# Ledger of designs, part 3: VHH binders against q9yez8

Target 1, 342 residues: q9yez8
Amino acid sequence: MVEARGGLDPRRLFKAYYSLSPPVEEPRDIAYREFAFQLFDGDVYVRHIGFDSMEELLSYMAREAPKNAYYSVARYSLPTARSMEEKGWLGSELMFDIDVDSLEGCGEVLGDSCLSRGYKQAVRLVEALYRDFGVPSTLYFTGNRGFHVLADCGWCRRLGREERREIARYFTLEGLRLELIIPRPGRRGVRPAPPSPDDPGLRGWIARAALERGVDLSAVHEAIEDLLDDVRVAIDVKVTQDISRLARIVGSLNGKAGLLVARLGLEGFHPGDWLSPFRGEVEFRASARLEESRILGRTVSLEPGRVYSMPAHIAVLLQLKGYGAVAGGEVVVRAAAGWRPL
Key: E = the ipSAE of ESMFold2; O = the ipSAE of OpenDDE; V2 = 0.75 times the mean of E and O plus 0.25 times the DockQ between their complexes.

## First folded at step 1 (VHH)

Design B2 (framework vhh_7aqx_2)
Fold by ESMFold2-Fast, scan of step 1:
Structure B2 (fold): chain B 342 residues (1-342), chain A 126 residues (1-126)
Amino acid sequence: as target 1 above (342 residues)
Amino acid sequence: QVQLQESGGGLVQAGGSLRLSCTTSGRTFSSYAFSWFRQAPGEEREFVGAISWSGGSTDYADSVKGRFTISRDNAKNTFYLQMNSLKTEDTAVYYCAAGSPFEEYLKLTQRDYDYWGQGTQVTVSS
């Protein structure tokens, strides 16, 4: 039980959550994964941690209540060793990072609209990985303003940095030769077949984007620049090429927003209270202006110096983002009803 | 639905003190933010003070800041306006008000409130 007066203490909120034996998803092959945590105590980052069981991981998180919690996409024979050379690398999952803040118009803007745009790109990436490479992948919300896509395949596990970089560049469309995918009509009256939404690869993606924009499939070459903007994925190539990268533990909290790391389906993403274990109605004293925005399914606007009544999960997010502080009310910590949209 | 009833008004000498009470009927007292407004003869209703539904935040008009204190007692379904160092300019009919539950921030204009008491007269003699 947390009573809010003069601002919420995020450490106490996180400790309350982790003490409830939260449903945290077990990382595959847990004993071969390196774990890392950012702790509230001294704001330190601790790594080279290993666990032999899920019970050990949950016990650690309940005791330490970390600000952020991570596990390696790599598997190691000795994950607790201090250097990569000593860890005995056994391979790494493919990891892709989509940062909402890198999208045009979203850099410093709160709002569900920007999250929805990032989600759409993440879904496209999952579909493309399966269609073009035959690789199933999992989609995650990072608990703040981003999405991760992870793929664990036998052949891809031991790919090196340059091979991973090339896969990433395929999705960013860097170096694309458009004329090989969408040929332009020839001078001799020969017209190449227009792309179909059922076509594999980029050709099918372009056709689907064209239909969504109301562009005739036979005229896609005339609208190609706009269509490519709907097709490319804004991933961070540096993340994908890094075999030692860390992923967030599903069911843990993100210290920047107080929201859950959540595994997502491909049917849709509707931000709301299900992304938070915090419930209650609180009073929020604003210290910064926020233009009317849709945040976690709610319309919010703030003027400095005003006090607002709002749901605890929104107030926690706004406090962590620097818009003000909780001034009154009681926050109840409850297990969320699942870690994905239902 | 909330019904509001003021009490505690009356005649008081300048420099004196008076406490107004507003008792609410209904099952949702703890869910509401509450305010006091006043209306002097020939004037518009003006904001006096407000208290959030949790009691964690208060706000006051500049003319009464430091002299008046708003508080609430959820066990009694009552909220109060403690008026100290009264001035002749404080003479007015005092109204208590409540907005909609939960979605209300502290509101400073009469248009922001949905429920009102009947008013209680406060007269401060020179």
Scores: ipSAE 0.000, ipTM 0.146, lowest interface PAE 22.1, mean pLDDT 81

Design B3 (framework vhh_7pa5_2; at its last look DockQ between E and O 0.01; V2 from the best seeds 0.00; counts 0 for: pae E 17.3 > 2, placed apart)
Fold by ESMFold2-Fast, scan of step 1:
Structure B3 (fold): chain B 342 residues (1-342), chain A 126 residues (1-126)
Amino acid sequence: as target 1 above (342 residues)
Amino acid sequence: QVQLVESGGGMVQPGGSLRLSCAASGFTFSNYAMSWVRRAPGKGPEWVSTISGSGGSTSYADSVKGRFTISRDNAKNTLYLQMNSLKPEDTALYYCAKGTPFYDWLKSLGSYFDYWGQGTQVTVSS
């Protein structure tokens, strides 16, 4: 339904999606949230926007067709005020950001394998929040190369920056004093027992990681570096400590990849066309090399100057990431097609 | 040396009541919020309740609101949990914890010997 001869216009595609009453998840306490959008025109961020209802939010997105759409993890008494002082902060959800690009060997490389590694860390974080802190949380794919974990608990919403920073450091293991958790055998003055999978905190997580690797619990120190890597979560501490951070609206598109922001379960994550509202077969003219990669469940490789026939959702992603442009065909846009959060 | 000693657990029938106590030593008790946390068989720790250092504010998990009451006696360095209308689902080992689950526990979770108290078993059955 969108002409593609001279390359896809991403704004036209996003406008088509938002015009179809897409299944956008309502942010809790919508009237107390600040909304922000990055628009295609000038790539400028517009902030200090408020809505009293989902109908107002959906109407705004249909009219503006934003490149990116966000809502505050904070609740404010006056979310439309321009200054933070005037907003009247009422507390913020706990937010964790797992950026796949920060993982060893993942850089800017496209591929489902790096997404899988990020997902596994996000699942571990959700489990650790519940096991160690008793805090239920929700897991989200950001629509590009990352995961968000959000926790909304009454006692945690009023935490300050330093408290949030220490929670983040617990998961990154920054400042870990391992000798206090897994003492070395034979140390005088310490009476160590092997860690148990039922132990609280890091001891329990290290013990469970050891069992998964087939490491005897009495010999955990022999594999400690690998076990710490299994336990560590690659979160951005600066995001977690920031009480004014923005989360992506579930069901909106991410302007960097053209994929949906999606709520995920803990049983597995299999990237595929369900993450995109774009359908059809198109001609894609590559302008950059891409080594053979699995992208959204499909094997893709590109050589500069060559034209490929491929599904629209992959072509849109590749164009947005600078690998080329759609040279022919038409994209069908479906509001409900491919959105399967959990 | 922080020391927390729980007591008052036992076996009760559904609908019964128990009062847990926690004797604290090794720190300035009134300067810290205190919490009760429980661990049921096969489950992770569940935060139950927190009380501020002054006793001026309290909070409760949704599962125990209206049934449990947290209190403290700063002159005696003692924390209490009054448990009423007990249910089989309340069966767990109950721990007294220094501070709140989020921040102070981060420091204790990194400690081999000083995480939370020894616990006191509560079993609700007929």
Scores: ipSAE 0.012, ipTM 0.345, lowest interface PAE 8.7, mean pLDDT 83
Fold by OpenDDE, look of step 2:
Structure B3 (fold): chain B 342 residues (1-342), chain A 126 residues (1-126)
Amino acid sequence: as target 1 above (342 residues)
Amino acid sequence: QVQLVESGGGMVQPGGSLRLSCAASGFTFSNYAMSWVRRAPGKGPEWVSTISGSGGSTSYADSVKGRFTISRDNAKNTLYLQMNSLKPEDTALYYCAKGTPFYDWLKSLGSYFDYWGQGTQVTVSS
């Protein structure tokens, strides 16, 4: 545990955290991964870094205190090579990115309601990957306004850009031919069987959505647009199709919010102080207005020029979001502030 | 405006005792860790001790451990340093400082504080 001075810059806070040997999750086959870091100094990205061991990675992070820390979803024979050809691609995990920014009504501030919505979609994605594709996956909070889902399977690793894109489209419903999934009644009075929640693929999901909305399964056509909205997952297709995409290191901090990249279960997601290593009560000087919002379980509003007393995990988040700066108080930095890797 | 005013310094014989006080104003005293830093003639600042805002945690330089005690009264916005078994090597200008070094290794750099008082002179001499 390290007690930090009030008014410190984020780099110092991050440095303190990484110096405590935090519970960072080791990427599988670490020696075959490319690592990348965004540093506070000039917001410079450093890429094509390789580590042979977790100890080396942690040492680097402790020394450099990155604003953001990444590893490649791809495995390479030579991760430190600059060109893809030289790297020697060996395969990539399947990655999905859900950003709450894509959700309607979600503004720039990190709101609990938006995170909750994003989480629900992420859970649906995980369930669908398993149900529809037979692929287990892991769910992570990105430490800001999104979720990552990573799937690692033999056939997954070998997928190319186009195949990955098609999988992504399955979830976004892009190019969906609804008539093939939910046939319309024929002119001669032939009524197709209504969809069942036990049906495979999107048909089953549509049926489930119908049931949840109280829509009769025989009347799915009447509410199909709403149902599709419930079934659709707002993933970034560009992320999924990219075989060389970088994922955030679990246990690292997100430089945009100062929150942990955390592995999540499927039982629920309740944003709170456990997502932050920062503790203590501090004075925060607001420089921008923030309408009343629920952030990490706390109702927060800000007026420019005013000084507020608030928990450090909120203050640091607000500072990183550009709403002001910690003006006073001491921040205690903990390596494990309630977050536990699964 | 942050103000820190030290008092209680003086001349004492080796083995003697002094109690320093620091009156703080211009900020929420209880929200901040407070520190004592000293500067001997011809030397750089040296961190002496830190106490957390609540007073529940204290730390000391190895050179003063067991001899010095840092305390605070948040109701009075006052920081204290009880110095016992004083040595000639303790001779210095003692400063009250707002905060604590963020890194443990920075504790040796006594200059890493936001605000300092004017200092009170402690002289240990036979």
Scores: ipSAE 0.000, ipTM 0.234, lowest interface PAE 15.4, mean pLDDT 88
Fold by ESMFold2, look of step 2:
Structure B3 (fold): chain B 342 residues (1-342), chain A 126 residues (1-126)
Amino acid sequence: as target 1 above (342 residues)
Amino acid sequence: QVQLVESGGGMVQPGGSLRLSCAASGFTFSNYAMSWVRRAPGKGPEWVSTISGSGGSTSYADSVKGRFTISRDNAKNTLYLQMNSLKPEDTALYYCAKGTPFYDWLKSLGSYFDYWGQGTQVTVSS
């Protein structure tokens, strides 16, 4: 338990969480990874850290209570070396980042509906990675306003930057040459076969999107902009291209929202208190206006200067986002309680 | 003109120990990380261990961690590998290598040996 009398101290909350046997998932091949942390003390960013075991990682996180916690998508033969030349790169996972703030109408807008839209993009990506590349992948909520998709396969690990860029461009459709995928009929009466839902790659994907919209497969060009929007995934190509990228440690807390980094299934995403270890009822003094929004399954609105009674997990999020401060009540920190990563 | 000469291999029983040595010449030894790589019969090359140029940092493949210890003597230009609790799966030709292995470096081992010695055979058999 952390007292909220006289204000919220995020470091004390995070310390309590990490001290209660947190449900942190072990990163694959932990001894090959570089770890990095953002600490509350001086807001310091620490790199070139290595661990030989999960016990060492958990001990570090309990002691330091990091604001943000990361591990490299890269495997290195010497991960604690300070120079890239000495680290010995052995390969990297494929990582895709979906930032809901980049979605139309979602920039700087709190609310569960934008998270739901980002989740749908991430599921689309996971399904297409398997369908079109034969690559199984894992979906994570980043603990704030985004999703990561990580894929680790033998041939994936050693892809260079340009190969990773081309995989990312498959999903963003940047540089798409549609005429090569779905040719238009020729002038001499030649009629190319229309796309079929059984076709490989993007051609089949467009056909499936057309069927879902009730668009005639022979007439896909008439609805092509809508169909391309149905298959496009809003990822940042530079993130996927970067072989040295950091991923968040699953089960750690995100310092911007106080929410758990969570492994997700493909059957739906319903934000709620299960994304937070924080419990209790608190009084929250607003310092900024928030128009009525659904946040973690609860309807919330704020007027500056007013005091509201609300659940701790929402108050912690709002304070970290700069909407005010906890002014009273108690915040209870739970070990593993409310964890629903399904 | 880089020369690496491995020695110390031999036959041992499971659970036994060996110490490999690698004499280095033709470069400033202390400026470079050094590695051990092994190649088992019918398999491709496998990275075993790396030590930084100063000797201050070490790393090991999971298959040997806790059993093998890499070290170096920069005054003698010599790299070592202490191998304890040896298993039949450790049977391989062990190479001393200049530098830290990269994907391209490791995939080239079987076709060209610019940074490798001749190797020293380790055989673990009951």
Scores: ipSAE 0.000, ipTM 0.253, lowest interface PAE 17.3, mean pLDDT 84
ESMFold2 (binder alone), look of step 2: mean pLDDT 81; pTM 0.824

Design B4 (framework vhh_7sr4_2)
Fold by ESMFold2-Fast, scan of step 1:
Structure B4 (fold): chain B 342 residues (1-342), chain A 125 residues (1-125)
Amino acid sequence: as target 1 above (342 residues)
Amino acid sequence: EVKLVESGGGLVQPGGSLRLSCAASGFTFSSYAMGWYRQTPGKQRDLVADITSGGSTKYGDSVKGRFTISRDNTKNTVYLQMNSLKPEDTAVYYCAAGPSWEELLRKYPSTFDYWGQGTQVTVSS
């Protein structure tokens, strides 16, 4: 248990969590990965760290209790070397980043609805990677306001920056020549076939989006702008093109929200207490206004100066986001068994 | 475990025919593009033919009209029918599996995920 007096020290909460030897997903080929951490002391990033086993990684995290924990999507023959030349690059997983804050109407807004919108785009990306490229991938919640999709395949590992950028642009629809995908009818006696949900690539995605909206497949042009918006994925192209990018360690905490990095399934995402190791009922003193918002399955609204009773996992998130501080009560810190795929 | 097992190579006289087969296992065959490449000692691997998951085909200029690629998703097998064989067709032929997106496959054939061990084709009298 961690006692709250004049605000919780997030360092103490994270230390308590990592001291429980919590379940952490082992990165594949761990000995070939570079690890990096942002520490509470001095807010410093430490890089070029390697581990031969999960035991070493968990021991490090229990000792250091980092604010954020990362591993490289790249494999290196010498991950602890300081330069890329000396590291001996062996290839990188394909990485996609969906930032909820980049979605229309979601910048600076707390709430489960924006997370649900980001999740839907991430699911679409996973499905499109498999259907269009034949590549299986994994979906992750970043523990704050975003989703990562990672794909590990032979051809993916050795692609350079330009090839990765082209793949990312396929999903953002940059450079789309719609007339080649959905030809316009109107040539004398020529009637191009409408798209089918079983068609490959964007043609099939547009057809499936049309069916979800109740749009006749022969009339997709009437709703084409909405259908393209349904198909687009709000990917950060700069992340995908970066062969040296870092992914978050699954089961570690995100320092911005105090929530777990979690591997997700494709059947649904329902934010809730399972995303946090923090439990208990605490007193929270608000220092900022929060309009009514659905946060981790609970409706919350705050007025400055008022004290509220609330679950610890919500109070910790709100404190880390700058809405106030925990003023009383005790936080029970436990390994959360619920961050598994849904 | 992913496996691509080539068969059907051998010695044949000029003007003869051979059919190569590549049996695939350990991955979802129907979602992958399949290709045949060939390599002569001291040269890079060259595209012979590829076929996407949807059945679209592409051929190398030197084999167009003589070779035919096909696939059987029920048997997880890709075939290369080689007709009117020439001495210049002598090479090690490799089966490959890669991404199914047609434009990416043709732009980046070296990005194939999996390769077979190769089968020798010799065209000589």
Scores: ipSAE 0.000, ipTM 0.168, lowest interface PAE 13.1, mean pLDDT 83

Design B5 (framework vhh_8pnl_2)
Fold by ESMFold2-Fast, scan of step 1:
Structure B5 (fold): chain B 342 residues (1-342), chain A 123 residues (1-123)
Amino acid sequence: as target 1 above (342 residues)
Amino acid sequence: QGQLVESGGGLVQPGGSLRLSCADAGSIFSINAMAWYRQAPGKERELVARITSGGSTNYADFVKGRFTISRDNAKSTLYLQMNSLKPEDTAMYYCTAHPTLSEWIRQYGSDYWGQGTRVTVSA
């Protein structure tokens, strides 16, 4: 636990957090991963960094206090080489990115409701990967407005860009020929069988979505647009097809919100103070308007020029997003507090 | 999309035998596993037997010792030899193929299914 005072310098807060030996998760096969960091000085990205141990990674983060911290989903024989050809690619985990800002009505809206919608899509993705592909995956909150799903499997590790793009299209339903999956009743002849919740792939997902909506399985074609929207996952195809993509280090801070990158379970996601290592009550001077919003379990509204008393973890988030600045009070930094495992 | 064509169904007396065949009509390029399912009127579809491309088999308890599943990988043809048939075996029998990953992704995780062949066991 460290107490921080005065005007809020995000660099100072991040340094306090990283100096307390934070609960950062060790990336698997750490010595084969490329690391990259965005530093506070000049927003410079440093890449092609390698570590032989977790102790080296933690020492680096305590010294540099990065704004953002990443590791490659790829494994390389020489992760510190400057070019992809020289790195010696050994394979990449499947990576899926769900950006809350891409969801309808969420692009410029700050709030927990949009995070909840993104979480539900991420859970569907994890379930579909396991059910349809037989691949277990891990779900992560990115520490701002998104979710990552990572899957490491022997057969998928060596897939190229085009195969990864086709897997992404499976979830976005881009290019779907629905009539091949859910045939329409013919003018004459035999009526096609309705989909069953036990059917494999998209047929089963459509049937389960229909049952959740109270739609008869024989009448799925009447609600098909809504059912496809229920099944579709809003992932960024360009992220999934990129074999050199970077994932965020679990337990590091996201420089856009000051929140922790967190491993999540499938039982629910309730944004709150547990996503932040910062505690305390502070004075926040608003410089922008914020319509009434639910943020990290708290109701917040801001008018320009007014000073508000609020919890430090919300004030840090609002300052990083440009709504104002912390004008007074005390911030307590707790490396192991508020962390909620799967 | 691939098309599977079943044949060999019909009417048979209790204790009789039938051999069902399932042929790929030439649109499925690679198959990982094939299976026979059945559905009696008013019942859910149930697995009868499954065979992988490597030859591993799995049977439902109610047909074990009476039915034999086999596959000709060169012809992409699936067979179900049904012996000692009982009235309870009366159902529509469906062939399904589980394609390779690339084909399966292209079909949005849907297995290929035939239209079914009717088996009636009655005196």
Scores: ipSAE 0.011, ipTM 0.296, lowest interface PAE 9.3, mean pLDDT 83

Design B6 (framework vhh_8cml_1)
Fold by ESMFold2-Fast, scan of step 1:
Structure B6 (fold): chain B 342 residues (1-342), chain A 127 residues (1-127)
Amino acid sequence: as target 1 above (342 residues)
Amino acid sequence: EVQLVESGGGLVQPGGSLRLSCAASGRTFSSYAMGWFRQAPGQEREFVALISSSGGSTDYSDSAKGRFTISRDNAKNTVYLQMNSLKPEDTGVYFCAASTSPYRLWETLSDRDYDYWGQGTQVTVSS
């Protein structure tokens, strides 16, 4: 357990969590993965680390209590080597990064509405990967303000930078030649066939978006800009094209918000206390104004100089975001087996 | 926590049909993705079918596609596996499993992807 006196020490909270046999998910083919950590001491980034077993990984995390914890989407024959050439690259999973901060109107504080928008884009990405490319994928909350989608398949592992960039551009719609997909009515007497929701690729996605908006399929060209916005996914192309990128370890904490990296389903995402291993009631002294916001399922508003009673997991997040500091109370750290979205 | 109990197994002739049921106890059933696995005599456990918490998404092994249908009734806390055109190769113990993991579109899933398991129900396809 951790006492809250004059502000919380995140290092102590993270150490308490990692000492409680946390529900950290074993990365597939662990012995072939490079691990990297950002440590609290000096914010140093340590890399070229390998583990032969889950036991070794958990032992390391309990000892070091890292601020952030990562593993490579790449598999290497020698993951502890210092250079890519010496590592012996065996292929990389496809990685997609959806940053909520890149969405219009979303800010630094974790707002549930912005997370919902990012989640919807991540779900569309998972569905489109399978429907259009036949590629199964897994969706993750990054523990702060983003989502990762990871996909692993035989042919996917061997793709180079340029092929990965082309896949990313498919989802951002960068370089789209719309006339090849939804042709304008041509010369006199030429009428293109309307798209069907069962059509492959972008045509099918546009048709499904049209049906959701109540737009007649024969009139998609009248609403095409809105429909393209509904289909587009705000991914970071530079992440997807990089074969050496790192993913976050599921069940580890994100040092920016103190929330768990969590595997998500496609049926919904409802931010709440289940995203945090911290519990308790604390006194929080606000040092910055926060307009009424829904954060982790709770309505929060702050005025500078005021002291508020609030749940510890919200206070931890607000302190890490610079809105104030915990002024009193006790924080209890809980690591439940099978911590999951419910 | 959830407890799972399978039923509906039995002996059937090749080409026949069976409907397996998995009754869940607990208040969180509608929050779980549900799967069916089977273990044939002398073989490893294999994935058969998966259904998302809402029932909006399903996935099947190659051997099950076109012959088996997974469905759920959240009001009854029950998952079903309708098995048609049964073959001798379908013989085995069928297990119901619940997962808090996200829906996966993989053909084969790890045991690690499922948090709760039933005891199994025997299906025998033989003349």
Scores: ipSAE 0.000, ipTM 0.104, lowest interface PAE 20.2, mean pLDDT 81

Design B7 (framework vhh_7aqx_2)
Fold by ESMFold2-Fast, scan of step 1:
Structure B7 (fold): chain B 342 residues (1-342), chain A 127 residues (1-127)
Amino acid sequence: as target 1 above (342 residues)
Amino acid sequence: QVQLQESGGGLVQAGGSLRLSCTTSGFTFDDYAFSWFRQAPGEEREFVGAISGSGGSTDYADSVKGRFTISRDNAKNTFYLQMNSLKTEDTAVYYCAAEPSFRELYKALSPKEYDYWGQGTQVTVSS
């Protein structure tokens, strides 16, 4: 329990959460991973940190109560070395980052609908990685407005930047030569066959998207821009090509929203209080306007200068995003009770 | 108390060159990726170029590819933008920005994802 007297300090909330020995997913081969944190004190970033066990990691987080917590997708012989040359790179998991704010119409929109759109793209990415590359992967919510997809496969661990960039571009469709995949009618010397849902790769994905839209497979070229938008995945290519990237620690808090980094299934994503360890009713003083929005399963609207009674998990999120500040009440912090998977 | 400060801006004739510098303090330089953005009067802040913290990889806006080069000097905690073949359309306030090289929300085209910014330096290209 944290009392919001005279204003809420997010550091106190994070400290309370980490002191409860919260469930954290252990990174495989933890002793070979580099860890990094953004700390509340001085708002500084620290990296080149190593742990020999989960107990050491949890003790560190309980002591430091970091604003953000990360671990390397790479394995290193000496993860605490300062330079990449000294670390002794042993390979990196594939990492994909889907940013909700990059989706059309979502850049300035707070709300569950944009998160749901990002989730659908992340699910498509997981399915396409398995179908087209034979690579199983895991899906994570980053605790703010994004999704990570991580894949650890034998052949992919040692891929270089160029190969990783090519995999990413397959999903963003950057540099696509569409005429090689879906030839246009009347092309000289070619009689185009329509794509089939059973076709490999992008051709099959376009056919399946067409069927979902009710588009005749023989007429896909007439709807091609919409179909490409349906199959494109909005990933950050620069993240995927970087072998030294850090992923967020599952079960840690995201300092931008106060929400949990969470492993997700593929059957649906319904934002709600289960994404937050914070409970209770608090008084929130708004300093910015928010048009009616559905946030974590709740309808919220704000007018500057007004005071509202609201659930703590929403108030913490709104304060961290600059819409105002918690002015009174008490926050109950729970590591497990009320914390549920999708 | 992280600080970024631009220098090297000024007035230059079209076809000329300028080198912008961004000096940094308050953090471990080697752990950060760096970018340059610019903002012309009445326009939004737009991406110009980026350099990674550990990979030595660079990225540029299409409008400046082949003319601008971003580089870093880890010993001096400084990074640079070498601007060649300047055009009147390059006139803008130029901002340096930094983000941790490990951040999952690294977006070269989104200023909102950068934690640290300089105050800006004016570049004016006369015809």
Scores: ipSAE 0.000, ipTM 0.337, lowest interface PAE 13.2, mean pLDDT 83

